# VHH binders against q3afa8, part 3

Target 1, 265 residues: q3afa8
Amino acid sequence: MDKASLGIGIFDSGVGGVTVLKELINLLPGENFYYLGDTAHVPYGSKSKEELLILGDAIIRFFLKLGVKMVVFACNTSSAITLPILKERYPVLMEGMLEPLRKNMPAKAKVGVLATEATVKSGLYQKKLMETNKFQEVYMIACPQYVPLIEKGIVSGKEVEEATREYFEPLLKEEVRDVVLGCTHYPFLTETIQKLYPKIQVIDPAAYVAREVYRKLKENKLLGENGGKVQFYVTGDEKSLKNLGSLYLGYNIDRVQKIDLEVIV

## First folded at step 9 (VHH)

Design p5
Fold by OpenDDE, look of step 11:
Structure p5 (fold): chain B 265 residues (1-265), chain A 126 residues (1-126)
Amino acid sequence: as target 1 above (265 residues)
Amino acid sequence: QVQLQESGGGLVQAGGSLRLSCAASGFTFSSYAMGWYRQAPGKEREFVATITSGGSTYYADSVKGRFTISRDNAKNTVYLQMNSLKPEDTAVYYCARVAVFTYYGSTTYPDAFDYWGQGTQVTVSS
């Protein structure tokens, strides 16, 4: 079996990973994708490292059974905590949300990061950014209103705009011109953000992830030519994936397969 | 090599004033935020004040209205003017290069992730 004909696994704790999937589909039309939303165990941000590893192992094994040539961690938490460990444990190409950004993002004097409260509180994101020596000032903005709005399908309008104005106030004050979307949900708001602030460069890590995935596949002669299929999986509730995933991808997700990771965490 | 050197500390009576200075070298001073922290005996180091490269200032609630942070980029120096000093202000004061600003709504948390001075002792007598 031609290894290049194998699919790419993408996982997230929920629907946010579809934003990464979209970028991958756009850049890699010849690939097949398996998307897994671990909705039974969301949120990942509140879980211990041990729990995340148990889930991670099960997820990787699931993808390996399907036959994948690469696994994309479309989850910031997993990217930061479990990817470094799992990468050494399994003989399959892996990529996450943070390293492609860190590696390829250009140096800026100032950078803003929109992120969840949990992400901001963890300190890991800003730490990793600072380790690059690309920035003199990092402005981390907790955006607690975004995910609830997005999960309700509210990606435009007064509520989103008001929240956005609030969150961008400190960024504008400091004349920040580059803003990173530090949550996989936030690309849903890109159009709204750009409408409000057309001079701001919105940076979606998903774009960097897609480019890095392409690079790795090319380097390993694993680029697919006859793909274009996407299969969706969930471990719990599928509603969010069907509704919001369809909205973001621009087509209806009709088939979602429920799976059991067979783990207790 | 990045270097930060504090000066201006000393003994002062309650209600008095001190001006701290921090001389910086080894980096492009004007491109970085600078800040002051303090640590009292038996307590954790706490944020006092910071000034961004753009000149925005932030203060701990305990020092608002009494302390003023400023900078002179030509001299690579950051200052802390401390007025109306209280015994509770007694601490070692540290200068730091501040790199990360965290915003939770209206609250700002400056964090120094890389460089600190050796500190200068400030003692306020009752």
Scores: ipSAE 0.769, ipTM 0.907, lowest interface PAE 0.4, mean pLDDT 94
Fold by ESMFold2, look of step 11:
Formats: sequence, structure tokens, C-alpha cells
Structure p5 (fold): chain B 265 residues (1-265), chain A 126 residues (1-126)
Amino acid sequence: as target 1 above (265 residues)
Amino acid sequence: QVQLQESGGGLVQAGGSLRLSCAASGFTFSSYAMGWYRQAPGKEREFVATITSGGSTYYADSVKGRFTISRDNAKNTVYLQMNSLKPEDTAVYYCARVAVFTYYGSTTYPDAFDYWGQGTQVTVSS
């Protein structure tokens, strides 16, 4: 049994984790990936810790049956709440959204974060950034218009630009030049943001996640060769993954398998 | 070591004024936002006012128009001028280093983490 030939499991509550998958494919073209969108149980932000652990256990067991050497938590909520606990329950390597950001973000006087209202109200991103002691002022911007526009496939043009100008107004006023994408959907907007504000450094945590996945696989002598395949799974509706996911990845997702998670109470 | 020391509290009649000061040390004062929070007996600590490193100011609705926050970077000091005081303003007032600003549209919610003064008592009688 050659563990280096095993795949990498990646999950999110929906389609947003595709933005992490894209970075992983680009950096690790020799690996096989299993992507799971847990669309039957979205949104994760409203679930109890106990529910999230039950789902996380089921997801990891699903990936273990497929044959993985690593699980990537492409969900900010799961990364903060369940990963530290599930890491102690399973010997498989794990990586999430927040620790790579903490490790790799350079010190800045000011940083902006674009996030959903739910993420902002949870206190999650604020707490993780402040744990670094790398920032003097953190500007959290709730962006309620972004996800609805992205879900409709609208990632450029007047509507997105107007919303973006509104969200960036306080950041420009306070001369913030580094902006973190605090939702896995927001990388769909990177080109539009960069067009409007070429001097702002857009920071996608997904890029840091891919680097840390590479580092962990290399350190453990688990880098694979002769991979390059991606298999897609959902627990509910597949339409968002096929439409938005294909658009972002730049190739057609032609087969998505629906599964039922085997929950153990 | 970050240190924040409040002063200027006391007993005052309703309608009166007080000026609070907070002396800061152990960090580059001019690079950080500073704020005032207060806690009345049996209540949770609440936001009063904040001033960013760039000089922008924000106030709780309950004190707008009555309180003014300011800073003197040369003296590493932040001030709270409190006018038209009410019995409801009775609390321990804390100086804090503010690190997070949360925006919901035009509404801003400043927040402080782990760097607080010991507080100064303000008592407003009528």
C-alpha cells in the first residue's frame, strides 16, 4: 500500500471550495482530488458544533473509503470549529483555511477583510487575524450583495462594480492596501476587484492553503506522480457546482456523483 | 509591556462635565486605534467612543453630541471629554486599544482585544 498514490479529499458546504481546488490543481498537478460539496446541509454557519462534528466525521470516513492521504477543509467554519478536534481522531493529514493564512500572511499595519454577514457576526475571522499579532487595525466589511450576484454567475459589470465601490469606500478612506477574501465565493470576483483597484493587494487564503498542502505532503514524503484526476461529489443539488464550478475552473464538470453521508449518532 | 492608565474620574452632578485621560506605554501609540468603553454595575461592558490612528472618530448613539474623543500622539494620551452628564453615564470607564472595525453598510462597530486599562469610576448624581 503506497500512501503517496492516495488522493486528496477536499470539502466545502457548497461550490465555494472550488476556488481552493483550483489553487491545488495548479500547484499540485500530479495529485488526484476528490471534491465534496455538502449541499444537503448548507449553510454550515447556522449549525451547532455537535452537528458540524457529526458531519465532519462522516465526510472524513467517506474520504477514507475512497483512499486519501489528506483532507482539506475548504470551509472557514469547519476549519475553525471541527478541524482541531477531528485531527486528533484520525491519523490522516489535514489542512484548513485559517492556519495557512495565520502562518503566511506578512505583518501589515492595516488589513481589510471582505466577508459575509454571518462570518462577521460569528467573530471568527476577527479572532483568527488578531491571534497573529501582525496587524494594528483590521477592517471587517460585511458584503451582503456578493454571494447572490456570484450565485447568478454575475462576476463583472455594473452591478458588481457598484457593490464593490461601496464595500471598498471605508478601506480607501483609511488607506488599507491589503484585502483578504474571507469567503470561498469571493475569488470569483478577483479580476473585477483588481480592475477597479490595481494598487490593492488581493489576498486569497486558497493560495496559502495550496502552499501548506504542498509543504505537508513533501515533508511526509507523500507527493504523488501520474495523477491529475478530479472526481466531484455532492450530497444535494449539483447544479451550482456544475455551473459556477465549471465557470471558475475553466473546464466542464461533466460527472458529479450524489452521495448520502453515513452519519453515526 | 502594554500599559493603559486612566485618570480623571470622580463624582459629578447631572448636567456636569468630566475629562478622562489615558496614558499609554509599551507600544507605538500613534500606530493604533484607541477607545473608551464603560461598565455599569451588573451590566456588560459597552462601547463609548473610538479614534483611529488616522484620527477618524466613532461614537455610541447614547453619547453622540455629548462626548468627544481626542488623542495627543506626542504625549501618548487619549482623552474623553464628557459633557451634559446623566445618571445613566455612571460606570467604570476603561481605556482600550482598539484593533477591529466592523462595517455593516455605513455603520461601524469598533472592538478591542486584550489590552485594557484598570478603569476610572465616574459617578453622576442627581
Scores: ipSAE 0.615, ipTM 0.817, lowest interface PAE 0.7, mean pLDDT 89

## First folded at step 11 (VHH)

Design q4
Fold by OpenDDE, look of step 12:
Structure q4 (fold): chain B 265 residues (1-265), chain A 126 residues (1-126)
Amino acid sequence: as target 1 above (265 residues)
Amino acid sequence: QVQLQESGGGLVQAGGSLRLSCAASGFTFSSYAMGWYRQAPGKEREFVATITSGGSTYYADSVKGRFTISRDNAKNTVYLQMNSLKPEDTAVYYCARVAVFTYYGSTTYPEAFDYWGQGTQVTVSS
């Protein structure tokens, strides 16, 4: 079996990973994708390392069973915590949200990062950013209102704008011009953010992820030529994926297959 | 090589004042945020004050209104003016280069310092 004809697995705890999927589809039209939303175990940010590893192992095994040549961790938490471990356990290419950004993002004196409270509190994201020596000042902004609004399909309007103004206040004060979306949900708000702050460069790590995936596949001679299919899987509720995923991808997700990871966490 | 050297510490009576200085070298001082931390015996190191490269200042609640952080970029020095000192302010005060600012709503937390000074002792007697 031509390994290059195998698909790419993408997983997140929910619908956020669809934003990464979108970028991958755009850059890699010759690939087939398997998207897994682990909605039964959301959120990942509140889970222990041990729990995340249990889930991670199960997810990787699931993808391997399907036949994948690469697994993309479209989850910041998993990228930071489990990816470094799992990549040593399984003989499959892996990529996450942090390393592509770290490697490819240009140096800036100041950078803002919008992220969930859990991400900010963990300290892992900013630690990884600072390891690059690319930044003199990093401004981490907890954005607790964003994910709930996005999950409700609210990506524009007064509520989002008000929250955005609140979150950007410290960034503007410090004359930050580059802002990283530190949550895979947040690209849903890109248009709203740009409308409010047209002079801010919004940086979506998903774009870097896609480029790095392309690079790795090319380097390993694993680029697909006859792909274009996307299969969707969930471990719990499918509504969010169907609704918001369809909205973001620009087509209707008609089929979502429910699976059981067979883990207890 | 990045170097930070504190000075100005000493013994002072309650209600008195001290001015700490931190001389920096080995990096473009004006491009970085600077800050002060302190550590009392048997306690964890705690944030005191920080000043961004842009000149914004942040203070711990315990020192707000009493302490003032400032910087002189021409001298590569950050200062901490400490007024109305209290016995509970007794600690080793450390100068640090500040790299990360965390915002939770209206609260700001400086985090992740990459370089620290050796510290200067401040003792406030009753």
Scores: ipSAE 0.796, ipTM 0.929, lowest interface PAE 0.4, mean pLDDT 94
Fold by ESMFold2, look of step 11:
Structure q4 (fold): chain B 265 residues (1-265), chain A 126 residues (1-126)
Amino acid sequence: as target 1 above (265 residues)
Amino acid sequence: QVQLQESGGGLVQAGGSLRLSCAASGFTFSSYAMGWYRQAPGKEREFVATITSGGSTYYADSVKGRFTISRDNAKNTVYLQMNSLKPEDTAVYYCARVAVFTYYGSTTYPEAFDYWGQGTQVTVSS
């Protein structure tokens, strides 16, 4: 079978990767997509590097069994920590959240980044941004409360607003006006953030990721035709995917397959 | 062509004071955060103090209330005023350009990536 007709695997720990999937569907309407939310193991932001590698290996093997030409790491934590290692283990094309951001961010004197604790602790996101020479001061904010709230469907109201005020305090103090959503879940919070801080420009890198996926497929002669199918998978709970995911996509997600990942010690 | 040169180190008795200076050249000094780090023998380099381009200051807990960082953009110079010195402050002190500020709740971790000075020795005796 022609390799260009194979699908594109996309994974995240939960519903967050839908924010990347939306951009991919819009830019690449001729492709078939397989979306996996690893909801049995969400959140990824509190997991060790070793745990994330074990899960990442299992996810890539799952996608290879389905038949993919590319895997998209629609998780900033996995992109920062596991993608550099896993791309050396598997011959399949890979794209994540960091390189598209690096290539496409405009130059700014100051930039803020909201990210998971694991992403911040890795040091790799900060290093990738500094390599651009586009920024003079980078403000990295660890946001451990966000993914758990979003996965419960809580994207507005008192609890989210209190967490957001705490996270933004240093950004306001330093007069940072440009804030990158350094987790694929965080676009669900854009309206709440904008209500609280209308002077802040919120930057979602999902469109950058879609652009880079298109470029890689084109350069490798792997652009597909006659696709347009999307299949959804979870390893555990599917509630946030069906609810928040459907709302964000503007399309009802009604067929979700539950799978068990094959973990190898 | 970025150059950072520290001065003002020396030997001082416990309880005394020193003022370190760092002369900077080869870049637009007023646009960058600057900081001080120190390294005692056999230990890794640790953060001491930073001052952002906008003038905000951050200090390691071990030096809060005793050390003051300041900058003079007209002279392209960063200063570290060190008061109430203790023997545990003994180290080589480095100035650096600081590029990243990382926050875990209220805790801030300033990081330098690019350029460091040669260092100046501070020795505090009892």
Scores: ipSAE 0.674, ipTM 0.856, lowest interface PAE 0.6, mean pLDDT 90

## First folded at step 12 (VHH)

Design r5
Fold by ESMFold2, look of step 14:
Structure r5 (fold): chain B 265 residues (1-265), chain A 126 residues (1-126)
Amino acid sequence: as target 1 above (265 residues)
Amino acid sequence: QVQLQESGGGLVQAGGSLRLSCAASGFTFSSYAMGWYRQAPGKEREFVATITSGGSTYYADSVKGRFTISRDNAKNTVYLQMNSLKPEDTAVYYCARVAVFTYYGSTVYPEAFDYWGQGTQVTVSS
């Protein structure tokens, strides 16, 4: 079988990875995509490294059975913790959320990052950015109100705007003009943020992920031509994917297959 | 080559004052955040005060109201005015270029990375 005709696997613990999927569909309309939300094991941010590796191994093996040429880690936690290890265990191409940002962000004097408390507390995101020598000042903003609001389907209106003004106050004070969405949920808020702050460049790493996926496929002569199918999988609850995911993608997700991961310990 | 040189440390009685200076060279000083950190014997280095390139100031809770950070971009110098000194303020004080500002609500955690001065000793006696 021609390796270029294989699909691209994308996973997240929940619906957030749909923001990466959307960018991939737009940039690579000739590819087949398999999206897995590991909703039976959410949240990933509270799991140990060993637990995440066990789940990551199972997810990659699931995708290999489906027939993939590449796996996209559309989860900040998995990208930081498991991708560096799992890429050494499997010859399949892999891409995550952090390296595309590092490679594609231009040098800027100041950059802001909106992130979860877990991401901020880890120190990994800010360390990765500073290692590039591209930024003089990095402003990391912990945004504890965002995910709960997004989970309730609240992506606009007074509640989101008030939280956003609070989070952006230090960024405005320091005249930060470039702000990275450091959580896969946060692209659901892009329109609200841009309406409030039209002079701020909102940067979604998902666009850089799609660009790097394209570059890797092209360099390896793996670009597909006759695809265009997207298949959705969950390990548990599918409500958020079908509701919020459909809204974000702009079409109805009718078919979601529930699967059990084959965990090997 | 980035160079940071602290001065102004010494021995002072409790309740007294000191002013630390940090002369900077080898970079466009006005474009960078600067800060002061301190390390007491047997403890980790801790944040004291920072001033951003835009002039905003942030202080550790333990020094808020007693210490004032300022900068003179024409002289490439950052200052720490230390008033109402306590024995607990005894430490080696380091000037640093601050690179990361982490916000949890109204609380900010400024962090420096690779650009530190050599330090100046501050000793506060009872």
Scores: ipSAE 0.695, ipTM 0.858, lowest interface PAE 0.6, mean pLDDT 90
Fold by ESMFold2, look of step 12:
Structure r5 (fold): chain B 265 residues (1-265), chain A 126 residues (1-126)
Amino acid sequence: as target 1 above (265 residues)
Amino acid sequence: QVQLQESGGGLVQAGGSLRLSCAASGFTFSSYAMGWYRQAPGKEREFVATITSGGSTYYADSVKGRFTISRDNAKNTVYLQMNSLKPEDTAVYYCARVAVFTYYGSTVYPEAFDYWGQGTQVTVSS
């Protein structure tokens, strides 16, 4: 089988990665996708580097058995901690959440980032942005209310708006006009944010990820032509993927296959 | 190259005042946040005060109401006016270029990553 006709594996610990998947489907209509939510092992933010590597290794092996030409790490934690190591371990093309942002974001004096407490506490997102020399002041906002609200399907209305006003208060004070969605769940909130702050440029790294996937496939002569299929997998609970994922993608996710990862210790 | 040079430290009795200065060069000073950090013997370096490029100021709780940070963009200089000094303010004070402001609710944690001055000793006698 021609290598260009192989699929693209994309994983996250849960449903957040569908926001990346949507951008990939839209930009790359000739490709087949395998989406894995590793819901049996969520949360990733509480796991050691060693366990994250063991899980990432198992996920890549799962995708290789399905037949992939590329693996997309649609998880900020995995992108920061495991991708640099796993890239050296496997010859398959890889892309994550941080490098596409670094490559595609224009230079700005000030940038805001909405992120989970775990991402903010890690310090890795801030460090990656500062290493670009593109920004003079970075405003990292921990947004603990967002993921719980989004997972309940609450993406608009009073509760979300109140949380959003709290999170944006320091950004408005410092006149920050460019705000990065530093969690793959947060694109669910884009319409609400734009309603409240129409002059703020909301930046979803998912679009940059899709652009970099396209560039890597093109440069390696691996762009597909006859795709368009998406297959969904979970290792545990599938409810969030079928509910939130379907809402975001704009179609019902009817079939989700449950799998057990082959973990090597 | 980025250079930060502190001055104005010294010995002062409790209740007294000092004014620290930090001369900056090698970058567009008016575009960056600046700050002061301090390190007492045997302790970790801690945040004292910061002023953003837009002039917003933030202070550690231990110095609020006693210390004032300011900047003069024409002179590429940031200042720390230290009043009502206490023995626990004894430390080496470092000027830094501040790059990241991290918010947990209303609490802000300004962070400097790369560029620090050599430090100036402030000693407050009881």
Scores: ipSAE 0.743, ipTM 0.894, lowest interface PAE 0.5, mean pLDDT 90
Fold by OpenDDE, look of step 13:
Structure r5 (fold): chain B 265 residues (1-265), chain A 126 residues (1-126)
Amino acid sequence: as target 1 above (265 residues)
Amino acid sequence: QVQLQESGGGLVQAGGSLRLSCAASGFTFSSYAMGWYRQAPGKEREFVATITSGGSTYYADSVKGRFTISRDNAKNTVYLQMNSLKPEDTAVYYCARVAVFTYYGSTVYPEAFDYWGQGTQVTVSS
């Protein structure tokens, strides 16, 4: 079997992962992708490690049944908590949201990170950033308003701008010029953020992820020209994926297959 | 190698004042936020004050209005002026590099991840 002919699995707890998918498609147009939104078990941020592992195992097994040569954790929570464990359990290449950024992001004296409250509260993101010795000061900004607005399809306008001004106030005070989007939803707001703050370098980890995926595939001689098809799967509600996913990807997601992971968490 | 050395601690009566100093070496001092923490016997180490590389200052509620943090980049030193000292201020005071500032709305949480001094004892008698 030509393993290079296999697809790439991408999963997230919801629609945020499509921002990662977009970058992967752009960089790897010849690859087939299987996108899984685990919408039945959102949110991941409030789940225990044990629960996340149960879900993670089921998700990996799902992808293996489909036939994948790599699995991308397009979820910050899973990237931080379960990926290090799951990569040891299954003989398939894996990549997450944090390591590509950590490895490849240039050193800066100051860096801002926009993230969910759960991510910030966990402390894992800032810890991992600091371990790189690339930064002297990290400013973690909890952005509780962003995901709800994005999920409603509100990615521009007064509400988003007001929230953004609030979140950026401390960053501006400290003359931070580099800001990391620490949530896979937040790239939906990139245009709005740039409009307000054109001098800020907005850093999307998804770009780093895509490059790292490319690197790993190339290194393992797994790059393929397989047609560039994308199949979408969900475990629960598909509405958000169809609507917001279509908006972000620039084409209509017409077919979403519902699957059952057969787990109880 | 990074080194932090505290000084200025001692015994003082309630209502008195002390000025702590922390001499830093082994890194570009001006590029880092610095802070003070304290630990009383039987208690966890707690945040006292921090000053960013940009000069912004933050204080624990328990010391606001009484303590002032400052820095002299030319001397690679951070200071803590402690006025109106209380018995409950008795602790070992530690100097640290502060690396992370977490913002929850109007609340800021500074965190030190890497380097600490050995501490200096501050005792406030009633």
Scores: ipSAE 0.837, ipTM 0.939, lowest interface PAE 0.4, mean pLDDT 94
Fold by OpenDDE, look of step 12:
Structure r5 (fold): chain B 265 residues (1-265), chain A 126 residues (1-126)
Amino acid sequence: as target 1 above (265 residues)
Amino acid sequence: QVQLQESGGGLVQAGGSLRLSCAASGFTFSSYAMGWYRQAPGKEREFVATITSGGSTYYADSVKGRFTISRDNAKNTVYLQMNSLKPEDTAVYYCARVAVFTYYGSTVYPEAFDYWGQGTQVTVSS
C-alpha cells in the first residue's frame, strides 16, 4: 500500500480543530483527512497529564487503525503536554499547534496572545514562546468569553465586540501590533477582530501548522495526489461540529460518525 | 552577558524611605520590561513592581501608592522608590527582566523568565 495515499488524522477536544482542518484542506487538496472531535471529554484544559495521555494513546491508535501517515494535534493542550511523549511512542509523523509557530514566526519585540484561561494559567504556552528568544515582551490575554460565544455560534455582534475591546485594551496600551490566536476556536473571530482593529496583524497558528505539515510530508515523500475526502468523527455530541464546522468550512457536514475510544478518564 | 546589579538596600525605620537601583548591562535595556520582586524569609518570591519598555507601570496591591518604579534608559537603570516602608516590606529585593505579562481581566501578572540580579537586603524595623 502506497503510504502516500494514506490520510491525515486531525483531532481536538471539540470543534476548534476545524479551523486547522480548513487550513490543511486549502494547502493540501490532494490529501484525505480524518477529523476527530473528542467531545465526550471536553475540555482538555482541566485534565491531568495522565488523563490526557490515556486519551492521546487511544486517539493515536484510532487513527492508526484507520490508516494515517500523519496525526495533527489541533489542540493546544495536547500539543504542549502529550505530543512530546506520544511522538516517541508511535511510528507516525506528528505535528501540533506550538512548534510550527515557534519555528516559523518572525521575531517581534512585542507579541500578544489570546488564549483560554486554562492555557494561560498552565504557563506552557508562554514558556514555549519565550524559549525561542524571538520576543522581548509577551502579553498573554485570558479570553474566557470567547469559547462560550463561539460554541453558541456567536462570532460577531455586540457581545463579541465588547469582549474583544476588553481583551485588546492592554495590547493597545502597549502598542502591540502582532496578536496570536492561542486557541483553535479563535479563528472564528478573525473577521470581527480585524474589523475592530484593522492595523493589528492577527496570527493564526493554523497557517503555520499547515505549512509545516506540507513541509514534513514533502520531505518524507508522502504528499498525496488523489485526496480531497474528509471524514468526521466524534466521541460525544456531534451538534457543535455539524453546525459550527459546517459554517467555518463553508459546506454542510452531513455525516459524523460516533466512536468510542474505550477509555475511562 | 546579561547582568543585573541591585543597590540601595539597607536598614530603615518604619515610615522611612529607600531607593533601590538596578544597573543593567549586556542587552538593549530600552527594549525590555524591568521589574522588582522580593522574597522574605520563609516566603515565596513575590512580584513588587514592573515597568514596560513603553513606560507602563504595574504594582502589587501591597505596595501600591507607596512604591514607584521608574527607569532611565540612558543609564540602563531601573529604580524602585519605596516610601512609607513597613516591617512587612522586609525582604531581599531582586531586579529582573520581565518578559511576560498575563492579564486576567483587570489583574496583571508580570513574570520574569530569564535574568535576575543577586538581590539587595531591605530591612524595616518597627
Scores: ipSAE 0.820, ipTM 0.940, lowest interface PAE 0.3, mean pLDDT 94

